VH-VL binders against E3 SUMO-protein ligase pli1 (pli1). Designs and how they scored, part 4

Target 1, 154 residues: E3 SUMO-protein ligase pli1 (pli1), of Schizosaccharomyces pombe (o94451r108to261)
Amino acid sequence: YSRPFAPVVHSRIRFRKSPFYDILEQFNAPFVVPACVGTRNTISFSFHVTPPALSKLLNDPKQYRVYLFSTPSETIGFGNCLMEFPTPQMELRINNQVAHANYRRLKGKPGTTNPADITDLVSKYAGPPGNNVVIYYMNSTKSYSVVVCFVKVY
Key: E = the ipSAE of ESMFold2; O = the ipSAE of ESMFold2 at other seeds; V2 = 0.75 times the mean of E and O plus 0.25 times the DockQ between their complexes.

## First folded at step 1 (VH-VL)

Design s05 (framework fv_spartalizumab)
Fold by ESMFold2-Fast, scan of step 1:
Structure s05 (fold): chain C 154 residues (1-154), chain A 119 residues (1-119), chain B 113 residues (1-113)
Amino acid sequence: as target 1 above (154 residues)
Amino acid sequence: EVQLVQSGAEVKKPGESLRISCKGSGYTFTDYWMHWVRQATGQGLEWMGNIYPGDSDTNFDEKFKNRVTITADKSTSTAYMELSSLRSEDTAVYYCARWDEYSYGYDYWGQGTTVTVSS
Amino acid sequence: EIVLTQSPATLSLSPGERATLSCKSSQSVLYSSNNENYLTWYQQKPGQAPRLLIYWASTRESGVPSRFSGSGSGTDFTFTISSLEAEDAATYYCQQYYSTPLTFGQGTKVEIK
């Protein structure tokens, strides 16, 4: 007898707009990836795909995608956040599978890094604890905030 | 063509409240932050706050947090700034301005609303 | 809060002369991750709303004449008009967008003799 759930209101990160996608929904509250210099660190968290997003994803996976976004934590209150990963020396795993993405950024062109497309790694059934996210990283001079979002691609 | 059109000049007494409108046209209103900036006579520019009309998320300078309210109406593509408990020091020209997330600057401004607070 | 200090308060120059304006920040607005300076310059003529001229400290906005340029990094920034024209008489403001609240300098007024 599962209790029906109301949509959860998360603290939202507003990213720089892209002509290639629209962010439709953020699935989790921003998760902090702490600074880590000279050592290795691992963080993990979970998220759930909402029923409306799940329906769209299953019916049209070419137009609807699940992307993982990252931005420096110091800038999230500013509202004009750049897509930027903690370090190019990281590994992202979704449900224990490696996500292959480019974590580098181009110097002199802010926001040129694409979010990580994790759509094919996401479980379409979100029983507890949901979808597991693990980030292994080293050599991050500052903290970052990470969110998983539902996007429409063009 | 992108345009921001603000409501007309206001004359207020201390203790009253102010409400200024800013109507956007020529672009998707819900896709851009709208900022509010004021300028006292002979003084510089002062940032007050902003709103993202798509979800009504707001940010404010702490100087104004207890007196300012910023709202947006998607159906009319209009943002509103309300300032309560007016003082003579609130006499200024008030601007709305659109924030361009690609250049990180205000690419379009309203014409300004002159507000005089005196008794 | 980041404080921007502009100097001089007023510049009085003849047409064809070079105008050099300074903007100094109380703390660095250079973002180490992208190596960009979160600083813009605006022009405001009497009775008008401000106009964006330079963003990212040195990138000129579309439609802005080439005589306008910006330079500097971290805490020290310069705005230059290489050959002053009569229509350039205005007050020029720097703004930082590195952190909230967004702040402006107090402005430099450029007058034509």
Scores: ipSAE 0.000, ipTM 0.523, lowest interface PAE 13.6, mean pLDDT 84

Design s06 (framework fv_spartalizumab)
Fold by ESMFold2-Fast, scan of step 1:
Structure s06 (fold): chain C 154 residues (1-154), chain A 122 residues (1-122), chain B 113 residues (1-113)
Amino acid sequence: as target 1 above (154 residues)
Amino acid sequence: EVQLVQSGAEVKKPGESLRISCKGSGYSFTDYWMHWVRQATGQGLEWMGNIDPSDSYTNFDEKFKNRVTITADKSTSTAYMELSSLRSEDTAVYYCARYYDYVWGSDAFDIWGQGTTVTVSS
Amino acid sequence: EIVLTQSPATLSLSPGERATLSCKSSQSVLYSSNNKNYLTWYQQKPGQAPRLLIYWASTRESGVPSRFSGSGSGTDFTFTISSLEAEDAATYYCQQDYSYPYTFGQGTKVEIK
């Protein structure tokens, strides 16, 4: 084997702890964004904000947010996954609205990439059809896994 | 004052079970992973496993997976390691150590317990 | 499982001399996403728990004297004590936290003459 790694099979991705937020809940199973070299690709999935999380968002919107996280799929079983988007050549849409976030990584400054804050684009209605996520991208040399999480910010 | 305090020395017979405690103080207990490392007499350090106290998620080295249980009690800021079916080869000093999985923190065991000496003999 | 091999097993030097310790990994511990080597160095004196000295291969822990340094990348790492003091007599371990299970080298014992 090229990498001695015993896969940890779980539905939750464990990102490195941040001084700026705590991850309280993950709303979806990790969704794979496949590698795409020299070709444009689009992926889509949906998620639902739980009723307790919705209540907190409505009552304390300054303290609670909904963030979209991304990490290389090869590291998903590690306990120290870093926040990193597939490629700066991407567009994220939540419920057909563009999410404006910085998709670039800074070389030599690990952990400086922030997750995408999609709080204002998320439906505050608990019923169907839920929230639609669409990622348009190109030039990703490896696969990534994305999750939407409920966070408490500091 | 950040410290990890472990329970006292144990003397066991083969086939018995061991339970060691590790109490954290001076820091936010749920913000750090707690790991267990042992050292047999005259040998090097051996990683056993870890726990995230915030949700009790555990990882283990395969050689201990069927005998070791790691738990944590958030209300008392205490982690526990149980090792069953003891053998003479389990004679060692057992350490707990915290690990800060933090974007701008050290990815290392910065604080260690004082160690618990365990002797397994008949 | 990643295997760490340390050399020499024992190093006997006089105060003021330079100690150079090696740690070789069976696989790269360089995490490409953050360009950090997940390789740590610890000091252990008899009867004591290990003490963190260097993390990310070359970053010195707060409070650790400047005579201690680390270097290297990927699979080959070096730990140096530039001017040995009597209190530096100890066993030094390298450790990787790149992947589970976490593993340690077998240690290098530094003795002062």
Scores: ipSAE 0.006, ipTM 0.552, lowest interface PAE 12.1, mean pLDDT 85

Design s07 (framework fv_spartalizumab)
Fold by ESMFold2-Fast, scan of step 1:
Structure s07 (fold): chain C 154 residues (1-154), chain A 118 residues (1-118), chain B 113 residues (1-113)
Amino acid sequence: as target 1 above (154 residues)
Amino acid sequence: EVQLVQSGAEVKKPGESLRISCKGSGYTFTSYWMHWVRQATGQGLEWMGNIDPSDSYTNFDEKFKNRVTITADKSTSTAYMELSSLRSEDTAVYYCAREYFDWLPDYWGQGTTVTVSS
Amino acid sequence: EIVLTQSPATLSLSPGERATLSCKSSQSVLDSSNNKNYLTWYQQKPGQAPRLLIYWASTRESGVPSRFSGSGSGTDFTFTISSLEAEDAATYYCQQYYSTPYTFGQGTKVEIK
């Protein structure tokens, strides 16, 4: 079915599966965080929580969360993408509030970090342009792609 | 269903090398880390190292430095652990275990018994 | 390297009794950014591979009976079997996955009288 008000389906990044959550929906097209060696940089974008996701967040807040994922841009076409932030020298803000997350690799190896849980910082009633995401960072040797996803937790 | 099947028991002399295989089935081999853990008779568990089969990145415990090599073959969905310069203290049951990300082993192989004696 | 110390070495109990096992870490395994303790508990029966029972210090693995529970945070952790059954005779190990090398405690052997 072609419908004038159907939501736009974004290009989906396929992350490695987790025993702790399932990714149900991706709210934005992958946003590129460019390489930034030796200097500071800031990127920003916005996203909207879809009506079906909003309904589930309101009715089952113990089961559903909003997570921010990151992976090296060079790998997004391969599938089984690793969850990895651009650099441990970063700060994530949602609607001007600092998000608490571990941006370090567990063993200094790519793919060992958890996505950032931003659920409590998301405005359920955000008008245009939606929920604001800002990433401040330094010392990223390659580009990364960032998406905000609706997840079911276990 | 997920299965990890290891190679059979080994009897070795001090100074020889050991090579154990662990074949994964029922899942996408490159999507999960593989760990190697050993256990001497009547003793506790000892982590040796792990590998990401997608890029062959490895981590090891310092006590095995220069003796352990972990590899993976994507075409056969098989991980390998080689331990060189064997000592009597290397007598143990060796296990492979699959991990989702770097935090949690969820499936284990049946174990490979290795005896090192003169 | 993080050292995990388990106590007691052996518990000999009757069916229906409560078993309480301790695991103490030489340094905190709590990640303050996500508020998770990187500690697991395994059951191992003779001749078998270890079986995961508890992860994130207190979360039960699927299929694990409710009589098994974990608690604690930071450096002090407890594993409890609320009502011991004959099939629970095994050695129980704690493991940290906070940093490499991953380390295990020496184990607590639970015996049924």
Scores: ipSAE 0.000, ipTM 0.476, lowest interface PAE 15.3, mean pLDDT 83

Design s08 (framework fv_spartalizumab; at its last look DockQ between E and O 0.59; V2 from the best seeds 0.00; counts 0 for: pae O 3.7 > 2)
Fold by ESMFold2 at other seeds, look of step 2:
Structure s08 (fold): chain C 154 residues (1-154), chain A 121 residues (1-121), chain B 113 residues (1-113)
Amino acid sequence: as target 1 above (154 residues)
Amino acid sequence: EVQLVQSGAEVKKPGESLRISCKGSGYTFTSYYMHWVRQATGQGLEWMGNINPSGGSTNFDEKFKNRVTITADKSTSTAYMELSSLRSEDTAVYYCARELYYDSSGTFDYWGQGTTVTVSS
Amino acid sequence: EIVLTQSPATLSLSPGERATLSCKSSQSVLYSYNNKNYLTWYQQKPGQAPRLLIYWASTRESGVPSRFSGSGSGTDFTFTISSLEAEDAATYYCQQYYSYPYTFGQGTKVEIK
């Protein structure tokens, strides 16, 4: 037997505005990457690109991109969240392919890290199977929340 | 104030070509897709195609693909739609419409005033 | 191509009455992964360009009076004017933006008796 379905509601993360891109859409509920000190951890989740976003992405890949964002979980309710990866000691895979991204903070300052541009690794189909994200990491002293967003680049 | 201003009405004969302009003002022209939609007298709306003015990418309804050309001139903030090999069935009001895209919603927020085109023998 | 069929073709009602319009899609416009329907409703008055009223089948655009509403999912959609006003005399179109080519219904003309 089964329970009736309940609607799913996503929470949004509001990042600090950037002159280099606009965030047009968030594809997933914020996914928690727990703190991990002195050991290795692995997390995974999935996301699906919506039909109209995929149409723009396929037609205008210079202007429309898919970015993976991360910010400390403690900050996600306050707005003006800063882009920050959990640790420089991490590997990001999208659909089993290694993403090319810079995980370091410039001079250790928050908000100096670019989101990961994962556009070229994202499925070219709006339906199944979707997109799988895997993060291998160690030595993250905070919990982080991760979202994948559709962006327009200037 | 955002405005889309189209070229004036045209009377054409079958077999001729049509070119309609749509000048956008009051906004950054290259930041928004432009769509073309037509409406025959007393009939419904029909999507023809679009353009991303930034890079010039286009999409067309298949029934127009070999007859329609959509272009944009960034320097004048003007989109153009050309329809060749005109038939009497192409008699319609032609609209340009700007697409606002946010949060998976792609809506036409501003429309031109429409260009009446009559194709008669 | 996704075909949208509207009914009735014409609806004649008195001020204050409830208007109910149907739009049926030949294919689902529901994206199951986000549970959203990619369907809009437009109003067009004579000699004017269309005006957006409803998107995602049921979400009212900012500045649209609350008497306008939309409902339905998948292939069957309904547009309602809860208490008809004289200014609501217009033709109403549904439109899908699930996939290219974008398509419109043939329209329902709402007349005031």
Scores: ipSAE 0.456, ipTM 0.796, lowest interface PAE 3.4, mean pLDDT 88
Fold by ESMFold2-Fast, scan of step 4:
Structure s08 (fold): chain C 154 residues (1-154), chain A 121 residues (1-121), chain B 113 residues (1-113)
Amino acid sequence: as target 1 above (154 residues)
Amino acid sequence: EVQLVQSGAEVKKPGESLRISCKGSGYTFTSYYMHWVRQATGQGLEWMGNINPSGGSTNFDEKFKNRVTITADKSTSTAYMELSSLRSEDTAVYYCARELYYDSSGTFDYWGQGTTVTVSS
Amino acid sequence: EIVLTQSPATLSLSPGERATLSCKSSQSVLYSYNNKNYLTWYQQKPGQAPRLLIYWASTRESGVPSRFSGSGSGTDFTFTISSLEAEDAATYYCQQYYSYPYTFGQGTKVEIK
């Protein structure tokens, strides 16, 4: 029997390697945060933690984490992407709870930002309703792509 | 190279306890789950349980929960499986296997050579 | 627990013939949000540990010959050897890693005449 649509295939973004963590799985296709100059904007999307990842989070929550990554959209086709948020003037909410992360570049240099650790805000259920991500922002001169990843920390 | 080396064959009597070791080498021991799978003579594969060597957390098939203990020693990169109250039905080859988790693959990419255990009166 | 049922128990075929093996799951091992089937296939030769051949139901492991393939989704899976070779004589097992406990099918033995 024919399916109404083809299965969703996620494009993986290849970030610069970190000595502090390994990216094990990307939960969503890159979600575009469009450029927004002079106005406030809000974007939202959802992601689901896979059943194997959930088992590891429940069993070893201190060693496995869920991180939100961001990088300029124009670079996602290339390896060694830099971790960089759209703007320091943003608020990230996971399941309607504020995520406390540092959205600034250290000393104004690109790629010096850590991903946002959202592990404690993520639902511990693999099924519906999943996890809602909302980004409130203003003053981003270019578009960014956002992905949520399953990570092992060292 | 990655290797999983298991302890040698065992012959046991009903009611005794079994302890098998599995030593990992050629990789970071704490980065991979270690699983135990057995195979009775002429039968299929049966998953027993696993351990995360870094945290010590374990999962078991309910069939074994009250008889099986899985532990890991990080200093020697060795996992252990202990099975108590042995029965003739526990006669099997016991394997350790490493779980590679990458993008939800969850595969057993390396296996030990197997440990033959015979339980007979 | 998720029960995997394999059929047939034994296949006896000649070199060059196509082998088709079935694995049925008591519940879906497809995760709809990533469209992945958490099902693997292993080859085991007598006296040896199992060898990984296929993961995610249809993705061939590196170094595995192209004559081996997997298909299916949800609860009904097929493993195919397009043209049997003598070295393919083995027992083949499906395994699910959707949830604990991980479970295996009972195996299909492929014999070469």
Scores: ipSAE 0.377, ipTM 0.760, lowest interface PAE 3.3, mean pLDDT 88
Fold by ESMFold2, look of step 2:
Structure s08 (fold): chain C 154 residues (1-154), chain A 121 residues (1-121), chain B 113 residues (1-113)
Amino acid sequence: as target 1 above (154 residues)
Amino acid sequence: EVQLVQSGAEVKKPGESLRISCKGSGYTFTSYYMHWVRQATGQGLEWMGNINPSGGSTNFDEKFKNRVTITADKSTSTAYMELSSLRSEDTAVYYCARELYYDSSGTFDYWGQGTTVTVSS
Amino acid sequence: EIVLTQSPATLSLSPGERATLSCKSSQSVLYSYNNKNYLTWYQQKPGQAPRLLIYWASTRESGVPSRFSGSGSGTDFTFTISSLEAEDAATYYCQQYYSYPYTFGQGTKVEIK
């Protein structure tokens, strides 16, 4: 008996643990940012803050944050994924406002890039429309998977 | 190995105040909301309120907010619930419960043993 | 405030029988964007604190026997014990964690004949 190939889809990314935050919830299925060498690309997707997360964001916004994470798509099946943006040549917008983050990678120091803290750009209201994410980028040599997560910061 | 250990049973008179402690061990105390839930004898569960031990923020059910105070001491990993102006209908078992928040699942995974409080004249 | 109404109040059954408990919510506890229901089932035996069995209406907590299950969506929920055992004699509570104040159903007492 033989079967056609059935690709394995990972619905959750398991990042390496950090002493600075705990990932409590992933708001979206991993969204693929394709490789893009020598040209520019734009991708967009939406996410919604869940009701229990909204309660915590409203009550404790300094401790509970919304972070955008990225990791090479090829690594998401192996666990202990490292935070890495697709390229330093990118702009992230949340609800049409520019997010500020350090997209730079440090040579020889994997996992030194912080996720983007987008909390202050997120609409805390439940229901439509959701929060819009737009990434403008160029010169990403790999495909990346992007998730927005609810985190507790220490 | 997570444990929530509450203070012992109390007998009170109407008009007095009640203070129950809940000591958490086996986990990082400041990383989890602590909730207070009571249960009158032979009756259902009633949520009273909660606290974030890290920042001290609280939420209360409206019916209790003028009489209930919830606090936490980070140095001793202990939460406290105080209920003032006690009445006979405040006779109940009082529980503390830890909220596990993971994957939008804010459930009560560990409970204290309960503190029996009797309010009678 | 979201009111949860459980039925029946008491259910008396023999070992091996199927127990079916209802929980109805005054407001939907379904979040349509992730298709999850923010409803939990607890078991409470006399003299004990409640024990978590089911969350997201249908997801079994680790270490909970497979005879326990939950189903339903929105406002109508069902908790089922597929084959009753003597140790299942307890009161069962549904609870919503969609919004504050968190609320519980009034409970269904399951007795074994």
Scores: ipSAE 0.411, ipTM 0.773, lowest interface PAE 3.3, mean pLDDT 88
ESMFold2-Fast, scan of step 1: ipSAE 0.307; ipTM 0.744
ESMFold2 (binder alone), look of step 2: mean pLDDT 92; pTM 0.942
ESMFold2, look of step 5: ipSAE 0.393; ipTM 0.791
ESMFold2 (binder alone), look of step 5: mean pLDDT 92; pTM 0.942
ESMFold2 at other seeds, look of step 5: ipSAE 0.377; ipTM 0.783

Design s09 (framework fv_spartalizumab)
Fold by ESMFold2-Fast, scan of step 1:
Structure s09 (fold): chain C 154 residues (1-154), chain A 119 residues (1-119), chain B 113 residues (1-113)
Amino acid sequence: as target 1 above (154 residues)
Amino acid sequence: EVQLVQSGAEVKKPGESLRISCKGSGYSFTSYWMHWVRQATGQGLEWMGNIYPGDSDTNFDEKFKNRVTITADKSTSTAYMELSSLRSEDTAVYYCTTEYYGSGSFDYWGQGTTVTVSS
Amino acid sequence: EIVLTQSPATLSLSPGERATLSCKSSQSVLYSSNDKNYLTWYQQKPGQAPRLLIYWASTRESGVPSRFSGSGSGTDFTFTISSLEAEDAATYYCQQYYSDPYTFGQGTKVEIK
């Protein structure tokens, strides 16, 4: 008996390969930042850094970082996803601290945005409640999916 | 090998202050949380607080927050716990402990420092 | 704060018998994002510092004999010594690291008769 068709659950996003970093681990299932036209919205979620990843972050902070990635939700079923935030007018907070990152495209070109480096805002303890993420935003015409990843930088 | 070595026994009078040291070796001192736990005679274990030596970030149990200070000296790989306004109920063995493997659990412990507070 | 209640207060058993210790939490210590229970078990012998035996409720620390095991999830946890040896006479504590402040149970004393 052939199992009936079921939608594929996108548990991991495959981003376009970067010469500047490798994604080693994704800490959360993609979290949807819904479209928000003409008003403001706030979303929140949590993630947990695994103990092995935390040990590498603490012992070799020059080579290992924690990055927050975003990509249009419509594309997460495909490989080669572009790094792109919901809107340039957003605020990202990790554990109640503002993350300073560039949420704008370089000269308006898609795929030129870097992920947000949140390494210094991440809890240096692997225990709960983990790490709280809050995104404040407005005027996003489409939904985006957000993941937090452990990366090795070059 | 990982080792935590604490300072020697203390005898104090009520109202005095206590300062205990804990010297770490065999691991990256600045990369793991150091916790302080005490145990009164015949009683259970009680968490007091912790410090991340890499940036001196500290957390405390509210019960001790107004009396406890935890510090760390990176150059000597030594953490310190100071407890002020001592009372007889502070008579206990005080332990430092670390979560070296990052599991959130206390995998290495100091030998303990016996503190007696009496008039 | 999370309160951990251990039972019984004392277990008196003969060598070779199975020891079963309980630890109940006033609230869940299961973190849904990683599906892990933030609960550990320690052994403490008189005059000694505690020794880590089990972390993440059921993961045995390296070098700990296989007769020691942990089980349970959420609020109800069990620590088992499958066949008691004379050297196992000690007080056993559970501890949660789910939220600050970290808290310990009051301990279960295991005595060999």
Scores: ipSAE 0.008, ipTM 0.535, lowest interface PAE 11.0, mean pLDDT 84

